VH-VL binders against q9nrl2r1430to1533. Designs and how they scored, part 191

Target 1, 104 residues: q9nrl2r1430to1533
Amino acid sequence: GGVHELSAFEQLVVELVRHDDSWPFLKLVSKIQVPDYYDIIKKPIALNIIREKVNKCEYKLASEFIDDIELMFSNCFEYNPRNTSEAKAGTRLQAFFHIQAQKL
Below, E stands for the ipSAE of ESMFold2; O stands for the ipSAE of OpenDDE; V2 stands for 0.75 times the mean of E and O plus 0.25 times the DockQ between their complexes.

## First folded at step 11 (VH-VL; framework fv_nezutatug)

Design y8 (at its last look DockQ between E and O 0.16; V2 from the best seeds 0.00; counts 0 for: pae E 14.4 > 2, placed apart)
Fold by ESMFold2, look of step 11:
Structure y8 (fold): chain C 104 residues (1-104), chain A 122 residues (1-122), chain B 107 residues (1-107)
Amino acid sequence: as target 1 above (104 residues)
Amino acid sequence: QVQLQESGPGLVKPSQTLSLTCTVSGGSIDSGYSWHWIRQHPGKGLEWIGSIRYSGSTDYNPSLKSLVTISADTSKNQFSLKLSSVTAADTAVYYCARGPYRSDWHYYMDVWGQGTTVTVSS
Amino acid sequence: DIQMTQSPSSVSASVGDRVTITCKASQSISSYVAWYQQKPGKAPEPLIYSASYLYSGVPSRFSGSGSGTDFTLTISSLQPEDFATYYCQQANSFPLTFGQGTKLEIK
């Protein structure tokens, strides 16, 4: 983790947030609306939390940053049926992320 | 407060395409909510037709697959329903409705339009 | 598709009565149930989401409970404005589906 790597994490997370398919991932799933989500998903995470971790310099390695983003997608695919707009958005955003992550 | 209003013809002939528009006021259709069409058949319950999200992504009831198209026009703050090849079974009151904000994925309808009656008859 | 079965189909009751309406899902839907009130000639109005949470402005005499397949809507003390048809809706999976309705009428 140097200064350039932290700037790259911020740029990538900004690009993810701005992507049209980011809408399912912007904030944590509501416990009130989805009470069993946290019984199934043990390590919840969302883009706002990842961005805050970048801002606080909590990622020491690029692999830690990538792991959190992949966890976000893994949670989506584990919880959501394949035919939902959430799962389809996750597939498209993950593909975009994989292309951008090669630049890290 | 957000308000929804359906508009379109009240009478449609069999085999034609039903077209309805929902106008959103007091809020924006690209504000992170989901937008739905639901109909209520005479003397029967409610049937979900489909939805469009602010991103443009759509989901449709499989029973109406290939017959239904939902689209949005952000510049007019409207979303629309087209249902092709209608029959008498498509006679219903049609509602537009708003579903939950971004990152919420369970679709509970928190705002409804007043409904518009559509009759399919010769 | 998940079928939602409401009971009873109608209820005749007096002001002040406690009324319970049930909704049964054909498979587990966790807590993903909403309840709506519909008065004649008007659109449905939201009452409850996620089985038990009241929307803002809904009177506290309304309550919901349940998880899995069995859900209830309770009106603790019926008021004149509560005579309407009530619908449950599952939000677990597409297609979204509704119960057949329960008509609550004055006795």
Scores: ipSAE 0.000, ipTM 0.581, lowest interface PAE 14.4, mean pLDDT 87
Fold by OpenDDE, look of step 11:
Structure y8 (fold): chain C 104 residues (1-104), chain A 122 residues (1-122), chain B 107 residues (1-107)
Amino acid sequence: as target 1 above (104 residues)
Amino acid sequence: QVQLQESGPGLVKPSQTLSLTCTVSGGSIDSGYSWHWIRQHPGKGLEWIGSIRYSGSTDYNPSLKSLVTISADTSKNQFSLKLSSVTAADTAVYYCARGPYRSDWHYYMDVWGQGTTVTVSS
Amino acid sequence: DIQMTQSPSSVSASVGDRVTITCKASQSISSYVAWYQQKPGKAPEPLIYSASYLYSGVPSRFSGSGSGTDFTLTISSLQPEDFATYYCQQANSFPLTFGQGTKLEIK
């Protein structure tokens, strides 16, 4: 990606990454570590991917950006049972996102 | 085949920290499984203590009075349990176990160690 | 927390008998139930996962059924090696919880 002025999308991604509950979402899940992940999750995505898409100006609409973020959380909740650290982190981070997304 | 083996002191004094290690052989800890500690007080049932996943994230039984810490050392293919400020109530046989990753298996324990007895006594 | 209540706490039976052990969850846990067998002085051994699936090597006389809150472990024809304590476990959510156990004894 090129050098761009910090946009609302970029800022939000930065805030998500810096959040304490971002650890499940920073990078794509390793197939080696989680062999069955990609059998279950068909549209994998992570914050680093989203960040790259932002940097490449691939999001033309805020809705597209939001859809990817929601997909990220959806994947988490699909793969991780309730009351797991990952799911709990996802729940908190998603709540944070929903608040921040109001600024978009 | 994968095997688990518990190790650590069999005797711990009250208020001290109970430390156990589970050594995994025949398989890697960093292979997508979940790793669990379960204990059984003499003559009683099974109690789940906590788990650690490939991500390093942990979950603990909130009903335990002792502070629980579970960690993993991938270099040694081990994961460990620490219970702080133990009392006589922590006397039990301690098991480590493996559970599958999700794949709709959720968190079962499909492979168990033989267990190690820990007695808390002055 | 999800409570798992087994019944009976103990049962006496004879070789060849049909034995049924039940487990009730305090809330719906879908089919995320495991059953374990534990013999004295030994670690638990897994029998069933996801309520009805047998682990490899488990004799076919063992079966599991149920969904939601009510689950059953059945031994169709009891063998001498089946006398042990059995536990159910919910795998739906943390904290993972076990039933209190059912001791199957020789009549």
Scores: ipSAE 0.018, ipTM 0.670, lowest interface PAE 6.4, mean pLDDT 91
ESMFold2 (binder alone), look of step 11: mean pLDDT 92; pTM 0.947

Design y9 (at its last look DockQ between E and O 0.67; V2 from the best seeds 0.00; counts 0 for: pae E 4.4 > 2)
Fold by ESMFold2, look of step 11:
Structure y9 (fold): chain C 104 residues (1-104), chain A 122 residues (1-122), chain B 107 residues (1-107)
Amino acid sequence: as target 1 above (104 residues)
Amino acid sequence: QVQLQESGPGLVKPSQTLSLTCTVSGGSIDSGYSWHWIRQHPGKGLEWIGSIRYSGKTDYNPSLKSLVTISADTSKNQFSLKLSSVTAADTAVYYCARGPYRSDWHYYMDVWGQGTTVTVSS
Amino acid sequence: DIQMTQSPSSVSASVGDRVTITCKASQSISSYVAWYQQKPGKAPEPLIYSASYLYSGVPSRFSGSGSGTDFTLTISSLQPEDFATYYCQQANSFPLTFGQGTKLEIK
């Protein structure tokens, strides 16, 4: 909570967006380009949505913020086989997230 | 903070079905995590029983797969273990646990319940 | 199934000592190892994931290393509260498996 905690969420989201491996996570997956995605993933989420929720102060607990970011990675791993570029990017970005989250 | 609490009978007769429930509080069971059952036999180490993903998919220890069922009830924020045809060898402390869902094959348990002792005896 | 073999099975040491516990996998598991501490009468508590990453709140005297088949947990400058049993766990493939445990007692 407070101004410091909200600023920390914003900074963390910015660092995730700027990371080289953020490309699968910037925006929701296109239903046109990936028709079966929404048959498999029932709670879609992406960095642009998380960033808007931070900007609008929609996270009341730090755990809610962390859970949304982890959901984003879990969706990637649930949909994408382990040897895909998307799954590999997710693995690297998730490791980066865990390191950065320790500094909060 | 998220907390897990096991519940169910402490005594079960041989050949019956063991039924345990894990209640999740401070978080949602359909958040992007995996939910596990692990047991610890008297004076022995830990044995993974199986898990259910937030998506509803299950994975079971092959040594138990014909005997074990793990299910989730999102409306009650609970997941459950059923183990059929129990014997004295199933006497153990049973834990539920949460794992952050990481890429295939990488389940680490970051939150554990307190454990519940189950004795199988006639 | 991937077998995880811990060594030693038990160890006694004095406060301030350095303690090393090893865990050997029956096949390569990359870095997919976690370590847990279990104090008497309590549930296991997470210490380390992915071989070397400490969970928040874990004292810096704990460290982990290794890849492939050979992994270590090291406790520098042992403290009285470190009396516990320690388990490694592989997360490379199902079924998830644990080592047999290492009982650490303080002299």
Scores: ipSAE 0.189, ipTM 0.789, lowest interface PAE 4.4, mean pLDDT 89
Fold by OpenDDE, look of step 11:
Structure y9 (fold): chain C 104 residues (1-104), chain A 122 residues (1-122), chain B 107 residues (1-107)
Amino acid sequence: as target 1 above (104 residues)
Amino acid sequence: QVQLQESGPGLVKPSQTLSLTCTVSGGSIDSGYSWHWIRQHPGKGLEWIGSIRYSGKTDYNPSLKSLVTISADTSKNQFSLKLSSVTAADTAVYYCARGPYRSDWHYYMDVWGQGTTVTVSS
Amino acid sequence: DIQMTQSPSSVSASVGDRVTITCKASQSISSYVAWYQQKPGKAPEPLIYSASYLYSGVPSRFSGSGSGTDFTLTISSLQPEDFATYYCQQANSFPLTFGQGTKLEIK
């Protein structure tokens, strides 16, 4: 990693990754482990991808960054029933994100 | 900020198909949101018609399901409503709205269009 | 379908008054209730989601409470711009349904 000041987006991504409920979102879902995932989810995304986009300065507006984060959660809720560990983790992480996003 | 704008004919004849389009600006329709149609008959309350999720999956009010079609066009950043075989009872202000996914699959509408009036009359 | 019974249908109040609007669900909907404000000729605007959370920009004089079947919207000190029609909405299951509305008028 570089020795530089983190942007607000970078810092928020770091906080999301470090959160206890980030495990479903750290990287893209494995097609091998979940064969039907990409039949249902057409716009897959994960925190590592979002981090990369932040590093490449692909987000010009906070709304664009927020949209990708919301997409990440939406994918989780679209595929996983409410009672799954993934959905429950997503619910908690999303609540955390919504609080942090108010600072953007 | 995200804005929604309804458009379509303000007058429709009975038995014809009502067609409306919602144009989204300031954000992409191809994102993690749901997109809703709601209507309000003159002097009455609000009635949810249906919605389309970002995945393309649709949900309809059972009272209107057989008559309603909601679709999305990502290339135009729009989603549309078609209501077939309209009657005077379908006269209303029609709103499109955005629904973020908060606390799993619980649907609230956080951004609304200004609404468009549709009158069904011969 | 889940019915949302809103009361009262109308209420007259003065600036500075405390106003309470209630919504009763036909079955338990946990805390999945939203409140909207609608002024004449305008689209509804969101006030509260998940029964008690204010949308950004909503004045703190607005508050929501309740769980299960009984929900309440409260305006602690009514301001001139608060005179409007208010709607509750259940977000628990499809089809989404709204209360009948409460028209808040100037006394």
Scores: ipSAE 0.318, ipTM 0.831, lowest interface PAE 1.7, mean pLDDT 93
ESMFold2 (binder alone), look of step 11: mean pLDDT 92; pTM 0.947

## First folded at step 12 (VH-VL; framework fv_nezutatug)

Design z0 (at its last look DockQ between E and O 0.69; V2 from the best seeds 0.00; counts 0 for: pae E 4.8 > 2)
Fold by OpenDDE, look of step 12:
Structure z0 (fold): chain C 104 residues (1-104), chain A 122 residues (1-122), chain B 107 residues (1-107)
Amino acid sequence: as target 1 above (104 residues)
Amino acid sequence: QVQLQESGPGLVKPSQTLSLTCTVSGGSIDSGYSWHWIRQHPGKGLEWIGSIYYSGRTDYNPSLKSLVTISADTSKNQFSLKLSSVTAADTAVYYCARGPYTSDWHYYMDVWGQGTTVTVSS
Amino acid sequence: DIQMTQSPSSVSASVGDRVTITCKASQSISSYVAWYQQKPGKAPEPLIYDASYLYSGVPSRFSGSGSGTDFTLTISSLQPEDFATYYCQQANSFPLTFGQGTKLEIK
């Protein structure tokens, strides 16, 4: 409760979510739409989950936060061939993230 | 914070197999990222040996491909390098390193181990 | 394979000097270049990725530029701790390849 200034993690998550290439990452992949996803991806994660973790102050170090973001991208690239829209979006978003993460 | 540490015999005889292990701490090898082996011959530059990825897929330097095997053991949070039929040319400091997982093969090495010296000598 | 040719192979400079190291790729590699610093007996440490972006903790006196085939690492004002060997690396295509290195020595 109460008004507080956004942390660096919160700010970065907001920026990632607002990015044009965030659409593959906003929420967990649907098992119905992608039946084999969870057979391949063992540690699923998405920006909404990361945002929740940030809000709950579960990240004590920047490296922990970065690790989850990188896992998110890794999952995308693991499942999607690089010529897919998801992988291309992920590539651009990851590049953006890497730049922004240097400020953490 | 993630740390990488190379381990293995520092001396290998010619024609034998060089075997090294990279132990990762402060992070999990099955939680993304790419993992690399690089070596540096004495007084020389850096040579990429190969990489292993989240999926367990590997890429090797073509110059070494026929002799190199990289594997991962998630239960031990390690990944390993085997280089068969070694010669004096394989004498080098061997580094393991971590980089981001990318879809377009644009791999950089963000975190390095301290390196381990391997000498090939009879 | 893409060859990365660094120049010079060695350079002597004094504290406070502006130092420029170049790396030329044998073919266009866009901006997929990294720079590393290595001190004797130590592992390489990353300085720059994607040609111009500094890793966290890297002093602002370091900068990278270039695209296509020609890349540059610049130290605006050399400090004592900067004397080391520097390597460029291309990340455009497999196999990943490094420059032969530039040894920066104290004059």
Scores: ipSAE 0.660, ipTM 0.907, lowest interface PAE 0.8, mean pLDDT 95
Fold by ESMFold2, look of step 12:
Structure z0 (fold): chain C 104 residues (1-104), chain A 122 residues (1-122), chain B 107 residues (1-107)
Amino acid sequence: as target 1 above (104 residues)
Amino acid sequence: QVQLQESGPGLVKPSQTLSLTCTVSGGSIDSGYSWHWIRQHPGKGLEWIGSIYYSGRTDYNPSLKSLVTISADTSKNQFSLKLSSVTAADTAVYYCARGPYTSDWHYYMDVWGQGTTVTVSS
Amino acid sequence: DIQMTQSPSSVSASVGDRVTITCKASQSISSYVAWYQQKPGKAPEPLIYDASYLYSGVPSRFSGSGSGTDFTLTISSLQPEDFATYYCQQANSFPLTFGQGTKLEIK
C-alpha cells in the first residue's frame, strides 16, 4: 500500500459512510443494547474502526482492507436474519462496495 | 496474496477415509469468507463437495452429505475435508477455494489452491 | 440439481479472433453465474462473477452477459495466454454446479 492506495481506501470508506444503508455499520454494536451479539460474532468490526485503521496506515495490503470490509458485512449476515432491515441494508451496501472497489 | 495449499495422502485404499487439509497463508481463515472443497474427476468437470464458513457453519453436496465432514482449525489457519468410505469414483484432483460470504448462499470462488491428486486404488 | 451445459465442447481459434462460449442452465438462475479459466495442470482462475462483473486484474477483453438460463462468456480479441478450458458455475442454489467445460485451442 502506497500513498495513492491509502487515499483510495479513505475515499471509499467516506463513500460507504455517506451511503443511506450505512447505519448498521457506523459503530460497533453495543454489548449492553444487544447482549448476545458478542456470543455469536467473534471478530466485531465497524466503519469507524476501519476508517481509523486507514488513518493510522495499518493496512499493509489492499486485500487486508477489503477483508475488513467483507468481515463487516459477513458479521451482519451471520447475526441478522435475511428479512431484517439490517441484513437488507448490508446486502445493498455490499453491492455498492463491490462496484466501487472494481474502480480502484 | 492470499494463498491456499492442499495437503494429504495422494493414495488411499477403498473403504478408507480420505483426509485433506487446506493451509491458508497471506490471510486469515476467520476473516469473513466462505471456504470450499471442490474436486475434478479424471477427464471430467468440477464437482462442489461442500463449504465451511468463517462462523463454523457448513453446507455439503447432498450426494456426499453422510460421507463428508468439513472442519476448521483457526489456530493453524487451516480447514480440512474428511470423506469416508471412499471408492474408485472418488479419484480426483481436490481443490480448496475461498469466496465471499453471502446470506443468500450465492457463492463464487475468488481464490483457489493448487490442487492435490488423490487416487483410490487397492 | 441445476445442470449447467456449455457449448461448444471445444473451439479452435486464432490469436485476434472473437470467441463466444455459452452456458445454459436447466432452470432459471437469475444472474448467479461465475466463469473460470483453467490451464493444463493448473487450478481454475476466476474471471467473472454475477454473470458480468470482472474480477480485478482480469483483462477487459473478457466479458460476460446473460440472465435466466442463457449465459455467454466473450473474449473480444484472443491472446496467446487465453488458450485454456473455461467453466461456468451456477451459484443460485445448492449444490453449486459447474458446466462440463469448453476447451479453447490454437487453430
Scores: ipSAE 0.087, ipTM 0.766, lowest interface PAE 4.8, mean pLDDT 89
ESMFold2 (binder alone), look of step 12: mean pLDDT 91; pTM 0.943

Design z1 (at its last look DockQ between E and O 0.64; V2 from the best seeds 0.00; counts 0 for: pae E 7.6 > 2)
Fold by ESMFold2, look of step 12:
Structure z1 (fold): chain C 104 residues (1-104), chain A 122 residues (1-122), chain B 107 residues (1-107)
Amino acid sequence: as target 1 above (104 residues)
Amino acid sequence: QVQLQESGPGLVKPSQTLSLTCTVSGGSIDSGYSWHWIRQHPGKGLEWIGSIYYSGRTDYNPSLKSLVTISADTSKNQFSLKLSSVTAADTAVYYCARGPYTSDWHAYMDVWGQGTTVTVSS
Amino acid sequence: DIQMTQSPSSVSASVGDRVTITCKASQSISSYVAWYQQKPGKAPEPLIYDASYLYSGVPSRFSGSGSGTDFTLTISSLQPEDFATYYCQQANSFPLTFGQGTKLEIK
């Protein structure tokens, strides 16, 4: 929780949003477009929500921030078969995240 | 700073059911990770027993599948192992562990408990 | 089941030495390998995931490489705290399996 830690969370979220493979994760999945999603995924989360939580200083520990981002990827892999564009994008973005998270 | 701690009986008689619990602190069991049981036999290597996921899905080592049950209690922040019909071959140090959930649903263990020794003898 | 075979079973080395431990999978597992360090009486500790990525806090003298069936763990300059048993683990398919271990002893 200090000023450096909050700045690091914001920098990491901005880098994730800017990444080419962020497209499945920018906003919550639409129930209209994907009717069964919320029957399977009980703890939905997306980058816009995580970014808002960073801006509101809702993360008190780095582990809380990391857990929300990992939940985002876990939801993607739980819902989407491995050969889908969503799962492949998730794999690449998660790898990028793990490299960037070493800087926390 | 997630920590895992195993607990349960150190001595179990043959044919009985071994019950162990793993208590998670410094994090939530319902946080999108996978949760594992691994054992280490005396003087031998490590054996994966099975996993439970935040979604409730389980995967078990096929050699143990009919004998093993892994469950989670989110209200206690715990997950548990039951292994039925134990024999001397089940004598081991039992570890619980956490891993990131990957795209192929396989895991690397990034946090381990301290381990608990279980002896199966008459 | 995918068998993971480590070599050597044991190695004796001095502080400052370069040490290489190998792990061979019985079939191709892409890069889905992790490495662990275990000291006597302690739980394993994670070193490396996905063949070559170090966990946070792991000293840079540790490195991993390989893909397919052949993987290595290298310690570039051995320190006193590195004397331990090392395990590889495949994460390509269930059941998850570990190598038999390599014991690294002080010479």
Scores: ipSAE 0.014, ipTM 0.711, lowest interface PAE 7.6, mean pLDDT 88
Fold by OpenDDE, look of step 12:
Structure z1 (fold): chain C 104 residues (1-104), chain A 122 residues (1-122), chain B 107 residues (1-107)
Amino acid sequence: as target 1 above (104 residues)
Amino acid sequence: QVQLQESGPGLVKPSQTLSLTCTVSGGSIDSGYSWHWIRQHPGKGLEWIGSIYYSGRTDYNPSLKSLVTISADTSKNQFSLKLSSVTAADTAVYYCARGPYTSDWHAYMDVWGQGTTVTVSS
Amino acid sequence: DIQMTQSPSSVSASVGDRVTITCKASQSISSYVAWYQQKPGKAPEPLIYDASYLYSGVPSRFSGSGSGTDFTLTISSLQPEDFATYYCQQANSFPLTFGQGTKLEIK
């Protein structure tokens, strides 16, 4: 494919991935490292999955894209206590996202 | 576009239980959001009643905690409010609302229902 | 509970005026403040979150500022559709609490 300008969704995902607090969200949680994760989280999602959906043009509305991002944060806050590094990172990243999402 | 709609009886007798339902359309409650009940007594300000989150966790206003139950039905894409032992003080417009899911007690309401009036009277 | 005290309780202004509404928290709440606009017979509509960020679709004549205990909502040039009641809300801790409201009326 040729070089093209990133869509608003693509750009936002890039910004999220590049954020210092993206590390809990880059890919799906490892079942090996967190054996009980998928017993608790029923709708797992991560930035790499969201990026793939963007690339496949699966989001027709900004609200759909936002919903997946919010799900991602929800999962983090559901599994991780508020005082964990993951939850703290999520809190900061979510705040960043909310600001950026205003442009959509 | 997500929309919220309150429903339930507009008249409740004293000492009975007030029951309201918020139906969500254009989006799923089974996602990364928080869901809230807020009320407004006639001519007064806004009072937060309680919230339910994607996780199923609930938070209640301590002033109402013993009387309030908030639940969610994902199959119907609804969440509900029950307020027991109502009095005239519970007469108000009741709003359901949506906000982002947060981890540190932060909650804003970014989408509101139109509100439903509930009058407590014998 | 954290009390949010708005001032003034009511204000009369004219189209084109600059209007400032203040909200004072009983304790420090960082920047976790939202502002809502409510017109008679309607549900509140969100204007600002985290003290200074506008929700999408909110006119740029609205702005918010403050941190700690003192917060302000400013309308730079009042428009006819801006006459309403405004509420601040703290999101720092439970229970969530609102200011008593500021009614902005036509002079």
Scores: ipSAE 0.264, ipTM 0.817, lowest interface PAE 2.1, mean pLDDT 92
ESMFold2 (binder alone), look of step 12: mean pLDDT 91; pTM 0.938

